Miniprotein binders against MMACHC-like protein (cblc-1). Designs and how they scored, part 1

Every score and structure here is a prediction.

Target 1, 261 residues: MMACHC-like protein (cblc-1), of Caenorhabditis elegans (q7z144)
Amino acid sequence: EMSHAESIKRVVDQKLSSHEGFESHMFKIGSYNEAVGESSPFALPYDDSTMALLILSTPDMFDVAFRKWVVQKTMDFGSFDEVCEMVSSPIQSFLEDRLEIMSEKLRKVEENFEILHDYSMTPQRRPKILMQTCGHVAGAAFYYQPCHFQEDGVTWPPAGRMGPNLKFIGLSLHPIYGGHFAFRSVLIFPNVKIPEFCEKEPRPILTASEDVRTALEKFNYNWKDSGFRDFGNPTRRYSTTQMEFFGRPVAERWEVLRPWV
Positions, changes and structure headers below are counted from each chain's first letter, unless a header gives other numbers.
F, E and O stand for the ipSAE by ESMFold2-Fast, ESMFold2 and OpenDDE, each averaged over both directions (binder to target, target to binder). V2 = 0.75 x the mean of E and O + 0.25 x the DockQ between their complexes.
[cut] stands for letters that were removed.
Atom coordinates printed by the task and the answers are left out, and those that the model quotes come from them; centres of patches stay.

## First folded at step 3 (miniprotein; from bp1 with H9E D14F R17E E18Y)

Design bp8
Fold by ESMFold2-Fast, scan of step 7:
Structure bp8 (fold): chain B 261 residues (1-261), chain A 84 residues (1-84)
Amino acid sequence: as target 1 above (261 residues)
Amino acid sequence: DETIRVTLESNDPFQLEYAVRQILEEAKRLGAKIRYEIEWENGEYKIHVTIENIDPDIARKLAEQARKIAEQYGLEIRIHVEDE
């Protein structure tokens, strides 16, 4: 069945290609369920050997694939101003278009699959899948959890920084992109079993505990300045255009893209 | 009539969803047109809410309530009000 799993991955990789800013990482649902705990509310109701595929975006998604999409839409609509008027959510529209193209091709190889998005919530308003745990299990990124960096007799994180409604959360770092990437979705194939598949171990990007604590503090307390993304000396980073785009209010984002057309 | 654009940001999607739901319910009760987008990037969640065709006094009250809701959930909030 591994040959079938590899065929599925090839179709996904063809439509969500690395040169256009996507990565896919295969894993078993059982490996994820073991990591979150079988009795956890985050455990997924699939057999342990069920195939899953984690999808990330990298900087080239914005600068290559999304840019091409904006240029094409400008041609289709006749002008950039028309696109701005007709399309209110460019990134979401782009991703929906790309996922639908991928899904059409994928259904010819495997009819049954489910897509869980990074924003998918249960009726109880918790994430359907813990993306950072998924990334670690699939070997795509290293997930640094605060509980692993506490020391006897040392108060950390500093008292008074965490309120009853606030959570000090973990951070994932990619071996190439540091924090310049995003988890996008997980594809689950209920009828495809890969019991002999072994996920690769995630690469530890930061090894000194002090560096990990600093990165976690920057992420939790200062995430708006994006300094956390540069831990691990990433070789590729979000462009100034991408940073400007995501830093602008929604109404001002299209104007950031005008130089592309 | 005014348009309100609200962006809520957090590294915690759970608190973010609670706050957005309260804001959307308030806007709905006032008969406003609502648009809603979720954006996530490397553990940072952003929800963009656009509320259109609302009385200016009601718009200001809704913006004030949105800020209070964001404060209660420990979220960052950006609000832009268009006069026209």
Scores: ipSAE 0.005, ipTM 0.333, lowest interface PAE 11.4, mean pLDDT 81

## First folded at step 4 (miniprotein; from ax5 with F13K L17T M46R)

Design ax5b
Fold by ESMFold2, look of step 5:
Structure ax5b (fold): chain B 261 residues (1-261), chain A 88 residues (1-88)
Amino acid sequence: as target 1 above (261 residues)
Amino acid sequence: SDEDVNRLAQRIKELLTKVYELSNQIAETGDPSLAQRIWELMLAIRDLATKVHELSKNGNPDAINQILTAFQEISRKLNELADRISKE
């Protein structure tokens, strides 16, 4: 029932709060399967009415929650240098810790659930779940796909410009943050059915079809200079520290955080 | 010709290594647009590796130039992506 689904979402939102840079968005597995195609290798083997929650992060995940975690780990280990030595994947470690805390509380409300991450792969190195599709069907982040922005009587994108070896691909943009966000995981609740739930339509940050085509062309043809996170002119962005952290090689990332302690 | 095919196969392995290194670098970002481009590059490189493998078995001199052109296009895009990540 919907009241149970709402109780699950409340637990998730309590442990992965918007203040700490998380959003959860409910959707039905059936909506996802319809979007990928029911014969697709990406379709998931659950009833159409099965509840799922998409979890994404916003800039405050890094600036608020992750920062607190780094400070706490520095205290736990006794020094910043010790944490750097012991933790090679800090964001992943932080997220794993946070998801375990959430999962402990969630099991008290609903013990049967699965977690799929954005990087979860089959042995054939195929993504287990298409996060951009989840974002769109859940109403969380509009997935701008080239096939949806065609103009009658005009071939777009123009034939041959990407060459035969590279695909012209779409983008996911958050309605507030543009490209300054990340899909993190999907929780699936096989024993929770929400047949009456209607997902909201995703709010586009780019609304005019011509603007979308221009943005996709910039992204696909001018990767180096596209500035894709800033499409739609979001006023809330990743901080300078977060951008530097993401831009550094793994071995140099910890040094970006030293001013925090 | 066989020497050219073997050299090309080795360079494709290097491309695959580079795309895996970038994949690891962006893994913690969780950025869907970068992840999608990395995935498409991996598919393109795997397809190229398949074409080189078939060339080594069946021979086809005309295919060598097409494969080399594809290699250069994919390598250019991979370098552009690496530069974008370092500037962001």
Scores: ipSAE 0.538, ipTM 0.763, lowest interface PAE 1.8, mean pLDDT 86
Fold by OpenDDE base, look of step 4:
Structure ax5b (fold): chain B 261 residues (1-261), chain A 88 residues (1-88)
Amino acid sequence: as target 1 above (261 residues)
Amino acid sequence: SDEDVNRLAQRIKELLTKVYELSNQIAETGDPSLAQRIWELMLAIRDLATKVHELSKNGNPDAINQILTAFQEISRKLNELADRISKE
C-alpha cells in the first residue's frame, strides 16, 4: 500500500516537478479531519487512512512554468493580444492544463481520485477543504492561528479593525519560501490507504509570539504590501514581475506579461 | 415598501456578482486569506438575502432597517476588499 502511494506521488512529482515550481505533500484524511474536527462541516467523508496529496506552488511556478505556458499559448494563438482576449484567468487556465496533463498520467497508476481546489465550494457556498490546515497537517507549511497566540490580560487582536463579518485569520509560512507560495489543490485517493504513514511535523519558522502577532497583523491589515510574505527569512521570493502581476487588477495583469513574448 | 425590498434584493444580487468576480480574481493569486474573506462575505450576503426574503414575506419595517444596515456594512467591506484587491 505504501509502495503504491509512493508510485502515485512519484507520478505527481514528475508532472508537477519542483523545477517547475510545485511541491506535493502526502497526508491522511483522518489527520486533516482530526485537525478540523470530525463533526466539522469541513470534515471529508473518507476513511481516516485515505491517502491525500497537497499541491502547492513555489515562486518558480510563475517565473518558469507559467512563463513557458504563456509563450506557448502566444505561439498557438498567433498573437499576445489574442491570448489576452481568449484567456481571462491565465494562472487558473495554466493550472488546469497542468493538472489535466498530470491526471492523464496519474489515471494509469490510480484511476480513482478526486481533485479539490482552494476555490472549490460546496452547494452551500462553503470551502470544500481548508488548505492551510492541509498544509499544517502535511508538514508543508506552519499554520499560525490567532487563537494559539493569545496573551493573558491582553486583548489581541484588537476588536473592530477588520470590521464586521471579517475574521482575523491565520497565516501559513513555508520553511523555504515564507509567504512566497500558494496552496493550489488536494488530490484524494479513496482506494489508497496509508494507515502506517506518519506526516512530517510543520517547522515553526517564527518562535517568538510577538513576531507571530506582527506577521498576522501585517497579513490581516496590510496584506497589499505583501510584507507578510517575508516573515521567516525566505531564501526564495516572488520575482518583481510576479509581485506586480498579483498586485494588479485582473484586467491589467496581462500587460505585466507582455515583455515575455 | 415592496419596491424597497426589490431594490435591496437587486443590490444584493449585484454584491454577489462582485463577490464572485473577486473570488475568481483571488483564485489566481492562491492567497488563502482572500479566499476566506470572500467566503465570509459571500456567507454574509447570503444571510442578508435570506433576511430580505423573509422581510418580503413578513413586511416588518424594523427588519428592513436592520437589513439595510447590514447591507451597508457588507457593501463597505466588499468595497474595502475590492479596493484591497484592485490596489494590489
Scores: ipSAE 0.072, ipTM 0.547, lowest interface PAE 2.6, mean pLDDT 85

## First folded at step 9 (miniprotein; from k7 with T29L S33M)

Design k11
Fold by OpenDDE base, look of step 10:
Structure k11 (fold): chain B 261 residues (1-261), chain A 85 residues (1-85)
Amino acid sequence: as target 1 above (261 residues)
Amino acid sequence: SDEKVNRLAQRIEELLEKVYELSNKIAELGDPMLLLMIWELMEAIEDLATLVHELSKNGNPDAINQIETAFQEIEEMLNELADAI
């Protein structure tokens, strides 16, 4: 069973390679369900030993893989302006194309799998899966939750900027990339059991509670400047082009990519 | 009053429609950070709906200020997210 699980992971890692800005991290559904709570609306209806793979993107997804895709699409369509007109959601379309290519290869090794995206919703309009929890459970990135960094006698987070009725969102930091990464999808393999598999522990990047609070404040209050991403002193970061792309309104994003073609 | 509760319930429905539309747009952007924020707003609107429901049962006037503050906070954040799209 572990040999089969490793074969699945190998196929995924070949089609979503680290060179092209992807990582896959294996975990058990039961480990995720334990973390969210078995009675949680976010608990997944699979056996505890069910294999899952978390897919995340690194900076190279944009600068290498997505760039290649944009260039290829420009060649296929004949002009950059035609691509801009025909493709409204470049990152989504790119990820869908890459996941489809991966899926075609993966189906040859394991036919039965599901893909959950970070944007996947239930009929009740809730997330189907909590990606930050998956990242923590899989040991991919440490998930800093506000509830774990409360100080006795101190009211934190401070009321006012988001208001008392908006909860502080937790932050995941990758050991290499800090906040310069994104969770993308989870592959679930209902027929693949990995009961003996033990997930790696997520590495804490920030150790001082004050640093964690500062990071969470920057993420919640100043997310537009992306300064939260630099916590933990990442060795690799989003390029200036990538930062500009995500920093612009959707209608202006394609123009950031024009120099690539 | 029943009229005030009904107005608040209608405003919640309008917020849910806006946040749902915005969530669909955000899903297309490929920026998970915005998605986390929209999920939090959806939760906040659900909590607000609970507060309005409680108001309908107990008629507590002190809850009205809390509800109006929550509406303002949610609307402000929705506008900030919409401006980023």
Scores: ipSAE 0.485, ipTM 0.791, lowest interface PAE 1.3, mean pLDDT 90
Fold by ESMFold2, look of step 9:
Structure k11 (fold): chain B 261 residues (1-261), chain A 85 residues (1-85)
Amino acid sequence: as target 1 above (261 residues)
Amino acid sequence: SDEKVNRLAQRIEELLEKVYELSNKIAELGDPMLLLMIWELMEAIEDLATLVHELSKNGNPDAINQIETAFQEIEEMLNELADAI
């Protein structure tokens, strides 16, 4: 029940804390299934009252937690150059380490859980879980869907820019961080039922339909400059270092981090 | 006609392999907002595979133009994403 669910969330929040750039948001699988459609191939085969936790990262994940991890790895390997040589995927390696530490402690409280990642695919090469839908139903980040921003007598999106064979993609924006955040994983607890739990409504950072359409166009047509992340004028953003890290070619990314050590 | 359908099917498999490689690179980068574009590419390739299957069954000449247009659009998006990662 809710007491056990709260204990689970407390363990997760202790290991993936807000000051280290994580948020956990509780929701019921039933709320997700209703949003995707009960007959949808994306519906999950759990009871409607099944507890789930959405994990997302904020800018402090990079600036606080990941930075500490890089410093510690440098000490463990003896030099920054050794870490660069041995670790090809620094963000992925960091997240895997943190999730394992969290999972070890979590198993002492609730052994039966699954982790679905943003990149998890079915054998049919489809996402196992729709993260933007999870964010919306959990009240974490408003999911702006193109179908909700059509207007009679107005052609939108502009004809021919995506072509007829590519769908216009919806965008989630965090109420504080705008697009400066990332969905990471969903923990599902098949043996934990929270039928009384009520998710909060997601707080939109954009409310005017024209602002939403402009943001969706920016994301779909000009995503490379990351300008879509700034819609809503978020007060906290990815640091200059994080943006430089994302913007560099893979072979050059480690050098962005050298000033940390 | 059977040879054309077979070549189209091989081209679809090549697209799927490239998109899979990109999904791994995006996971390594740690910026999953770009995975949304991967999911759209996967869906578009599935729709394209359906068109190729219907060509095999019906032989509709207008489907050939639709198939080639879909290939061009999917390849353009895939290359744009690959160049940016």
Scores: ipSAE 0.668, ipTM 0.841, lowest interface PAE 1.2, mean pLDDT 88

## First folded at step 10 (miniprotein; from k11 with M77L A84M)

Design k20
Fold by ESMFold2, look of step 12:
Structure k20 (fold): chain B 261 residues (1-261), chain A 85 residues (1-85)
Amino acid sequence: as target 1 above (261 residues)
Amino acid sequence: SDEKVNRLAQRIEELLEKVYELSNKIAELGDPMLLLMIWELMEAIEDLATLVHELSKNGNPDAINQIETAFQEIEELLNELADMI
């Protein structure tokens, strides 16, 4: 029943807290499968009423939780330089550490669950789960799809990658953070059914079609400058340090963090 | 004709190798935005392989221009992503 689902969500929220830059959003696998299409290769093999939790990160994940983790790793390894040498993927290593701590506690409440990540792939190296769809069906972040914003008599998208060979990629914007957030993981609980749970509709931060088309263009053609994240004028954004970190090639990212230690 | 199709097929294999190398480094990215573009590239390369296959069967000259355009678009995005890995 719903009390078990609430206990599961409470454990997740205690270990991946909002203060540390995490949000969890409950949804039914059936809502996701309907959105991707029941015959889609992206449909998940679970009963429609199966409980799932979408985990996303907000700016405080980097500024609070990740920073603490870097400091602790520096102490554990003995120096910042040792951490840099041993950890090539700092964000993912941090997330894996936090998920393991959460999972240890969670198994005491519900042993049978699966974790899918933003980077989880099928053998054909395709995503195992469509995070933007999860965000929309869970009511967490509105998913702006290019096909919904085309108009007759308007040449859109502009010439370029949006041709027969590279599709315009849709954009998810959080109602508070705009593009200053990231989908991280989905927890799936095959033994937990929530048939009467109703997901909230996602709130769109952009409502005018022209604004959406401009945001999609910014995302698809100029993603490196991160300007797409500011559409909707979010009041809480990634810090300057986080923007520098994501703006650098992977090999150079650790140096951005050196002032932390 | 057959030699041209073989050259195109070899270029597709080279693109696949490059995008697979990018996907193998996916854990290093830490930024889901790059993942979305990698997955679009994989879809586009599959579509390109289909176009080359159709050229092999039908010999359609109009498909040649579409195929060359697709290579250019895919290679440009691959290079941009490689700069970030």
Scores: ipSAE 0.635, ipTM 0.816, lowest interface PAE 1.2, mean pLDDT 87
Fold by OpenDDE base, look of step 12:
Structure k20 (fold): chain B 261 residues (1-261), chain A 85 residues (1-85)
Amino acid sequence: as target 1 above (261 residues)
Amino acid sequence: SDEKVNRLAQRIEELLEKVYELSNKIAELGDPMLLLMIWELMEAIEDLATLVHELSKNGNPDAINQIETAFQEIEELLNELADMI
């Protein structure tokens, strides 16, 4: 069973390679369900030993793989302006294309799998899966939750944009990339059991409670400036182009990519 | 008053419609930050609906200020997200 799970992971890692800006991290559904709570609306209806793979993107996804995709699409459509007109959601369309190619290869090894995306919604319009929790459980990135950094007699977080009526969002930091990454999808393999598999522990990047609080404040109050991403001293970061792309209104994002073609 | 609760309930429905429309657009962008923020808004509106429901049962006037503050915070974040789309 572990050899089959490893073969699945190899296929995924071949088609979503680290060189192209992807990582996959294996975990058990039971480990996730324990973390969210078995009675939680986010608990997944699979056996505890069910294999899952978390897929995240690194900076190279944008600057290497997505760039190649944009150039190829521009050649296929004949002009950059035609691509801009025909493709409303370039990052999503790119990810869909990459996941489809991966899925075609993966089905030859294991035919029964589901893909949950970060944007996947239930009929009640809730997330189908909590990606930050998956990242923590899989040991991919440490998830700093505000509830773990409360101090007795201290009112924190401070009242602000994310005031007492808005939930103060937790932050995940990657050991290499800090905040310069994104969770994308989880593959679930109902027929693959990995009961003996033990997830790696997530590495705490920030150790001082004050540093964690500062990072969480930057994330919640100033997310648009992306300053939260630099916590944990990342060795690799989003390029200036990538930062500009995500920093602009959606209608202005294609123009950031025009210099690539 | 029943009339005040009804007005608050209508405002929640209007917020939900706006957030649903925005969430559909955000889901298609591949932008994880916008997605996290829209999830937060949806949770906040659920919590606000709970507060309004409790107000209808208990008639606690102190809850009104909390509800109005919550509306302001939600509307501010909603507008910030709308400006990005």
Scores: ipSAE 0.716, ipTM 0.879, lowest interface PAE 0.8, mean pLDDT 91

## First folded at step 11 (miniprotein; from j0 with F33Y)

Design j7
Fold by ESMFold2, look of step 12:
Structure j7 (fold): chain B 261 residues (1-261), chain A 85 residues (1-85)
Amino acid sequence: as target 1 above (261 residues)
Amino acid sequence: SDEKVNRLAQRIEELLEKVYELSNKIAELGDPYLLLMIWELMEAIEDLATLVHELSKNGNPDAINQIETAFQEIEELLNELADMI
């Protein structure tokens, strides 16, 4: 029931706090299944009232929580150079560590839950869960879908790399952070039912159709420069350090972090 | 012909392997927006496999042009994503 669901969310928010760059957003599996289509292969086999929590990260995840993790790992391993050699995937390793700590605490309140990640795949190598749909139905981030911005008699999108055989990809933008955020995981609680919970509507950062079309074009055709993240003039953005880290070749990324220690 | 269909099927399997390997590396980067493009590539490759199956069944020569166009578009996006790694 709702008091148990609220206790679960409080544990999650305590371990993945907003100060450390996380948000959790509650939704019902039934809301997700309705949005993907009840006969869709992406529909999840849970009762409509099943509780789920969407976890996303904001810029402080990197600047606050990940930074602390890097400093602590440097102390634990004895030097920054040892951490660089031992940890090939620092963001993924950090997130795994934080989710395990959260999960240990959460099991004391509710032992039966499943975690699905943005990268989780079925045996058919398809996503186990559609994160952009989760973001929309949970009220966390408006999901701008290309099909909703077609106009009769108007040719859109313009020709480019995305031809007729590659569908134009929809874009989720956070109401505060624009594209400076990331969907991370969904927790599903099969034994927790919230039939009376009402998700809030997502607040769009873009309201004019032409602005949406321009943002979608930027994402689909020029995603490499990260300009799509700035649509809507978000009030908070990824730091220059985070942008530099992700802009370097994999082998050079650790060196961006050296001034932290 | 059966031989051409077999070669196209081999190309599809090679694309699937490349996209799968790339998906693992992109997941490790920690920026999930790039995974959306991986999911579209995988869907497009499944659609391409359907076109190749229809060529085998119907023998439509116009399907050959559709298939080659699809390979080109898929390979271009795949290469652009690989350049980021």
Scores: ipSAE 0.756, ipTM 0.881, lowest interface PAE 0.9, mean pLDDT 90
Fold by OpenDDE base, look of step 12:
Structure j7 (fold): chain B 261 residues (1-261), chain A 85 residues (1-85)
Amino acid sequence: as target 1 above (261 residues)
Amino acid sequence: SDEKVNRLAQRIEELLEKVYELSNKIAELGDPYLLLMIWELMEAIEDLATLVHELSKNGNPDAINQIETAFQEIEELLNELADMI
């Protein structure tokens, strides 16, 4: 069973390679369900030993793999302006193309799997899966939750955009990339059981409660400046082009990529 | 009054529609942090709907200020997200 799970992971890692800016992290659905609570609306209806793979993107996804994709699409369509017109959602279309190529190879090893995306929602308009919790459980990135950094007699978080009626959102930090990464998808394999598998523990990058509170404040109140991403002293970061791309309104994002072609 | 509760309920429906439209657009952007913000807004609107429902049952006037503050916070964040699209 573990050999089969490793073979699945190998296929995923070959098609979504680290050189192309992807990581996959294996975990058990039971470990996730324990973390969210078995009675939670976010609990997944699979056996506790069911294999899952979390896929995240690193900075190289944009600067290497996505760049290659944009150049290829420009050649295929004949001009950059035609690509801009035909492709409204460049990152999404790129990820869909990459996941489809991966899926075609994966189906030859294991036919029965589901893909949940970070944007996947239920009919009740709730997330189908909590990616930050998956990242923590899989040991991919430490999830700093505000509830764990409350202090008795201290009013925190401070008043701001996330006031008393808006939940203060937790932050995940990757041990290499800090906040310069993104959770993308989870693959679930209902027929693959890994009961003996033990997930890695997520590495706490921030150890001081004050640093964690500062990071969470930067994320919740100043997310537009992306300063929250630099917590944990990342060794690799989003390029200036990538930061500019995500910092612009959607209608202006394609123009950031024009110098690539 | 029943009329005030009805107006608040209509405002919630309008917020839900705006958030849903925005969520569909954000899902296409490939920026997961914007998606976290939209999930939070959806949760906040559900909580606000609960507050309005409670107001309809008990008629507590003190809850009105809380509801109005919640609307302002939600609308402000919605506008900030809309500026990114």
Scores: ipSAE 0.543, ipTM 0.813, lowest interface PAE 1.2, mean pLDDT 91

## First folded at step 12 (miniprotein)

Design g26
Fold by ESMFold2, look of step 13:
Structure g26 (fold): chain B 261 residues (1-261), chain A 86 residues (1-86)
Amino acid sequence: as target 1 above (261 residues)
Amino acid sequence: SDEKVNRLAQRIEELLEKVYELSNKIAELGDPYLLLMIWELMEAIEDLATLVHELSKNGLSPEAINQIETAFQEIEELLNELADMI
């Protein structure tokens, strides 16, 4: 029932709010399965009308919600240095805490749900779910796939950057944030059916095929400088603090956050 | 012949272990775009295993060995670039 689905989404949005840098996007498992292919190993074993929610983060997740979490942890443990010693994976720990709080409240409305993460793997060490496909079918972020941007008489991608043994991969860009966002998780509700729900079409931040090819080249060949995130001239971007945090080796990341406390 | 195929299979398993360990560390960084490169590496290593199997059916010619070594080189280059982010 759509009314129940809307209640579920409301609870999720209350605990993972847009002000704190989260978005939730509803989709049907059937739309995802159609996009990956019904016989694909990535297809999910649920009824086509099964409700799912894609969770993604925007720059405010780091600048607002994560910052508050770090400050609170410092108060709880008594010092920043103690938090650094205790918490080796701050982003992951923060997200796990928020998902647990969300899950406690969600169980009061719907007990039967599953959470799949961007890093979730099958026993064969393959991704359990293709997050870029989820983003596209949910209307959250356009997924630019190389096969859709071939042109007769044009050799693309350029020779010499990738060998024949590494595939040229696609890129998802958010309509507002470009590459300054992250897919986080998908909630699946096996007992909630939304057959009448129609997902929105994703709004592309890039519309010209040449711009897409250039962005895909930047992502595949020069991803380390993060320049691919700026394609489409997004109006909101990761803060300089967040970019510094992601740009440092793991052992050095906590020091970026010290000015927060 | 069988010794060389066995050594290639061992190198592939060593690559898989390295990529798996790296995937766990990359996931902890909280930037899922990097995981897309991990998934490509894992797929490429699976394809390399298939390539070694298929080429070994007629013995590993110098041309087959060169093709296999080129694949190792490309995979190892991307792996090293991702490892630098740790």
Scores: ipSAE 0.753, ipTM 0.877, lowest interface PAE 1.0, mean pLDDT 90
Fold by OpenDDE base, look of step 12:
Structure g26 (fold): chain B 261 residues (1-261), chain A 86 residues (1-86)
Amino acid sequence: as target 1 above (261 residues)
Amino acid sequence: SDEKVNRLAQRIEELLEKVYELSNKIAELGDPYLLLMIWELMEAIEDLATLVHELSKNGLSPEAINQIETAFQEIEELLNELADMI
């Protein structure tokens, strides 16, 4: 069973390689369900030993793999302006293309799998899966939750734009990339059981409670400056181009990519 | 009291519609942070709906109305900030 799980992971890692800005992290659905609570609306209806793979993107997803994709699409369509007109959602379209190529290869090893995306919604307009929890459980990135960093007699978080009616959102930090990464998808394999598998423990990047509080404050109140991403002293960061791309309104994003072609 | 409750319920429905429309657009952007923010907004609106329901059972005092209006303002401000990114 573990050998089959490893074979699945190997196929995924070949098609979504680290050199192209992807990582995969294996975990058990039961470990996720325990973390969210078995009675939670976010609990997944699979056996506890069911294999899952978390897919995350690194900075190179944009600067290497997505760039190659944009160049290829420009050649296919004949001009950059034609690509801009025909492709409204460049990052999504790129990820869909990459996941399809991966899926075609994966089906040869294991036919029965489900893909959940970070944007996947239930009919009740809830997320189908909590990616930050998956990241923590899989040991991919440490998830700093506000509830774990409250101190008696201290009013925290401070009053701000996220007022008392808006929940303070937790932050995941990757051991290499800090906040310069994104959870993208989870692959679930209902027929693959890994009961003896033990997930890696997530490495705490921030150890001082004050540093964690500061990171969470920057994430919730000052998210537009992306300063939260630099916590944990990441060795690899989003490029200036990538930061500019995500910092612009949607209508202006394609123009950031024009220098690539 | 019933008229005020109905008006608040209508405002919540309007917010839900706006947030849903925005969530569909945000899903296409490939920016997971914006997605987290929109999930938070959706939860906040549901919590607001619950708050309105609970406060309505006890009568909408001036304090209760002020609490609700403050929540609306916070949600609308964040919604507008997200909308500016689209």
Scores: ipSAE 0.605, ipTM 0.837, lowest interface PAE 1.1, mean pLDDT 91

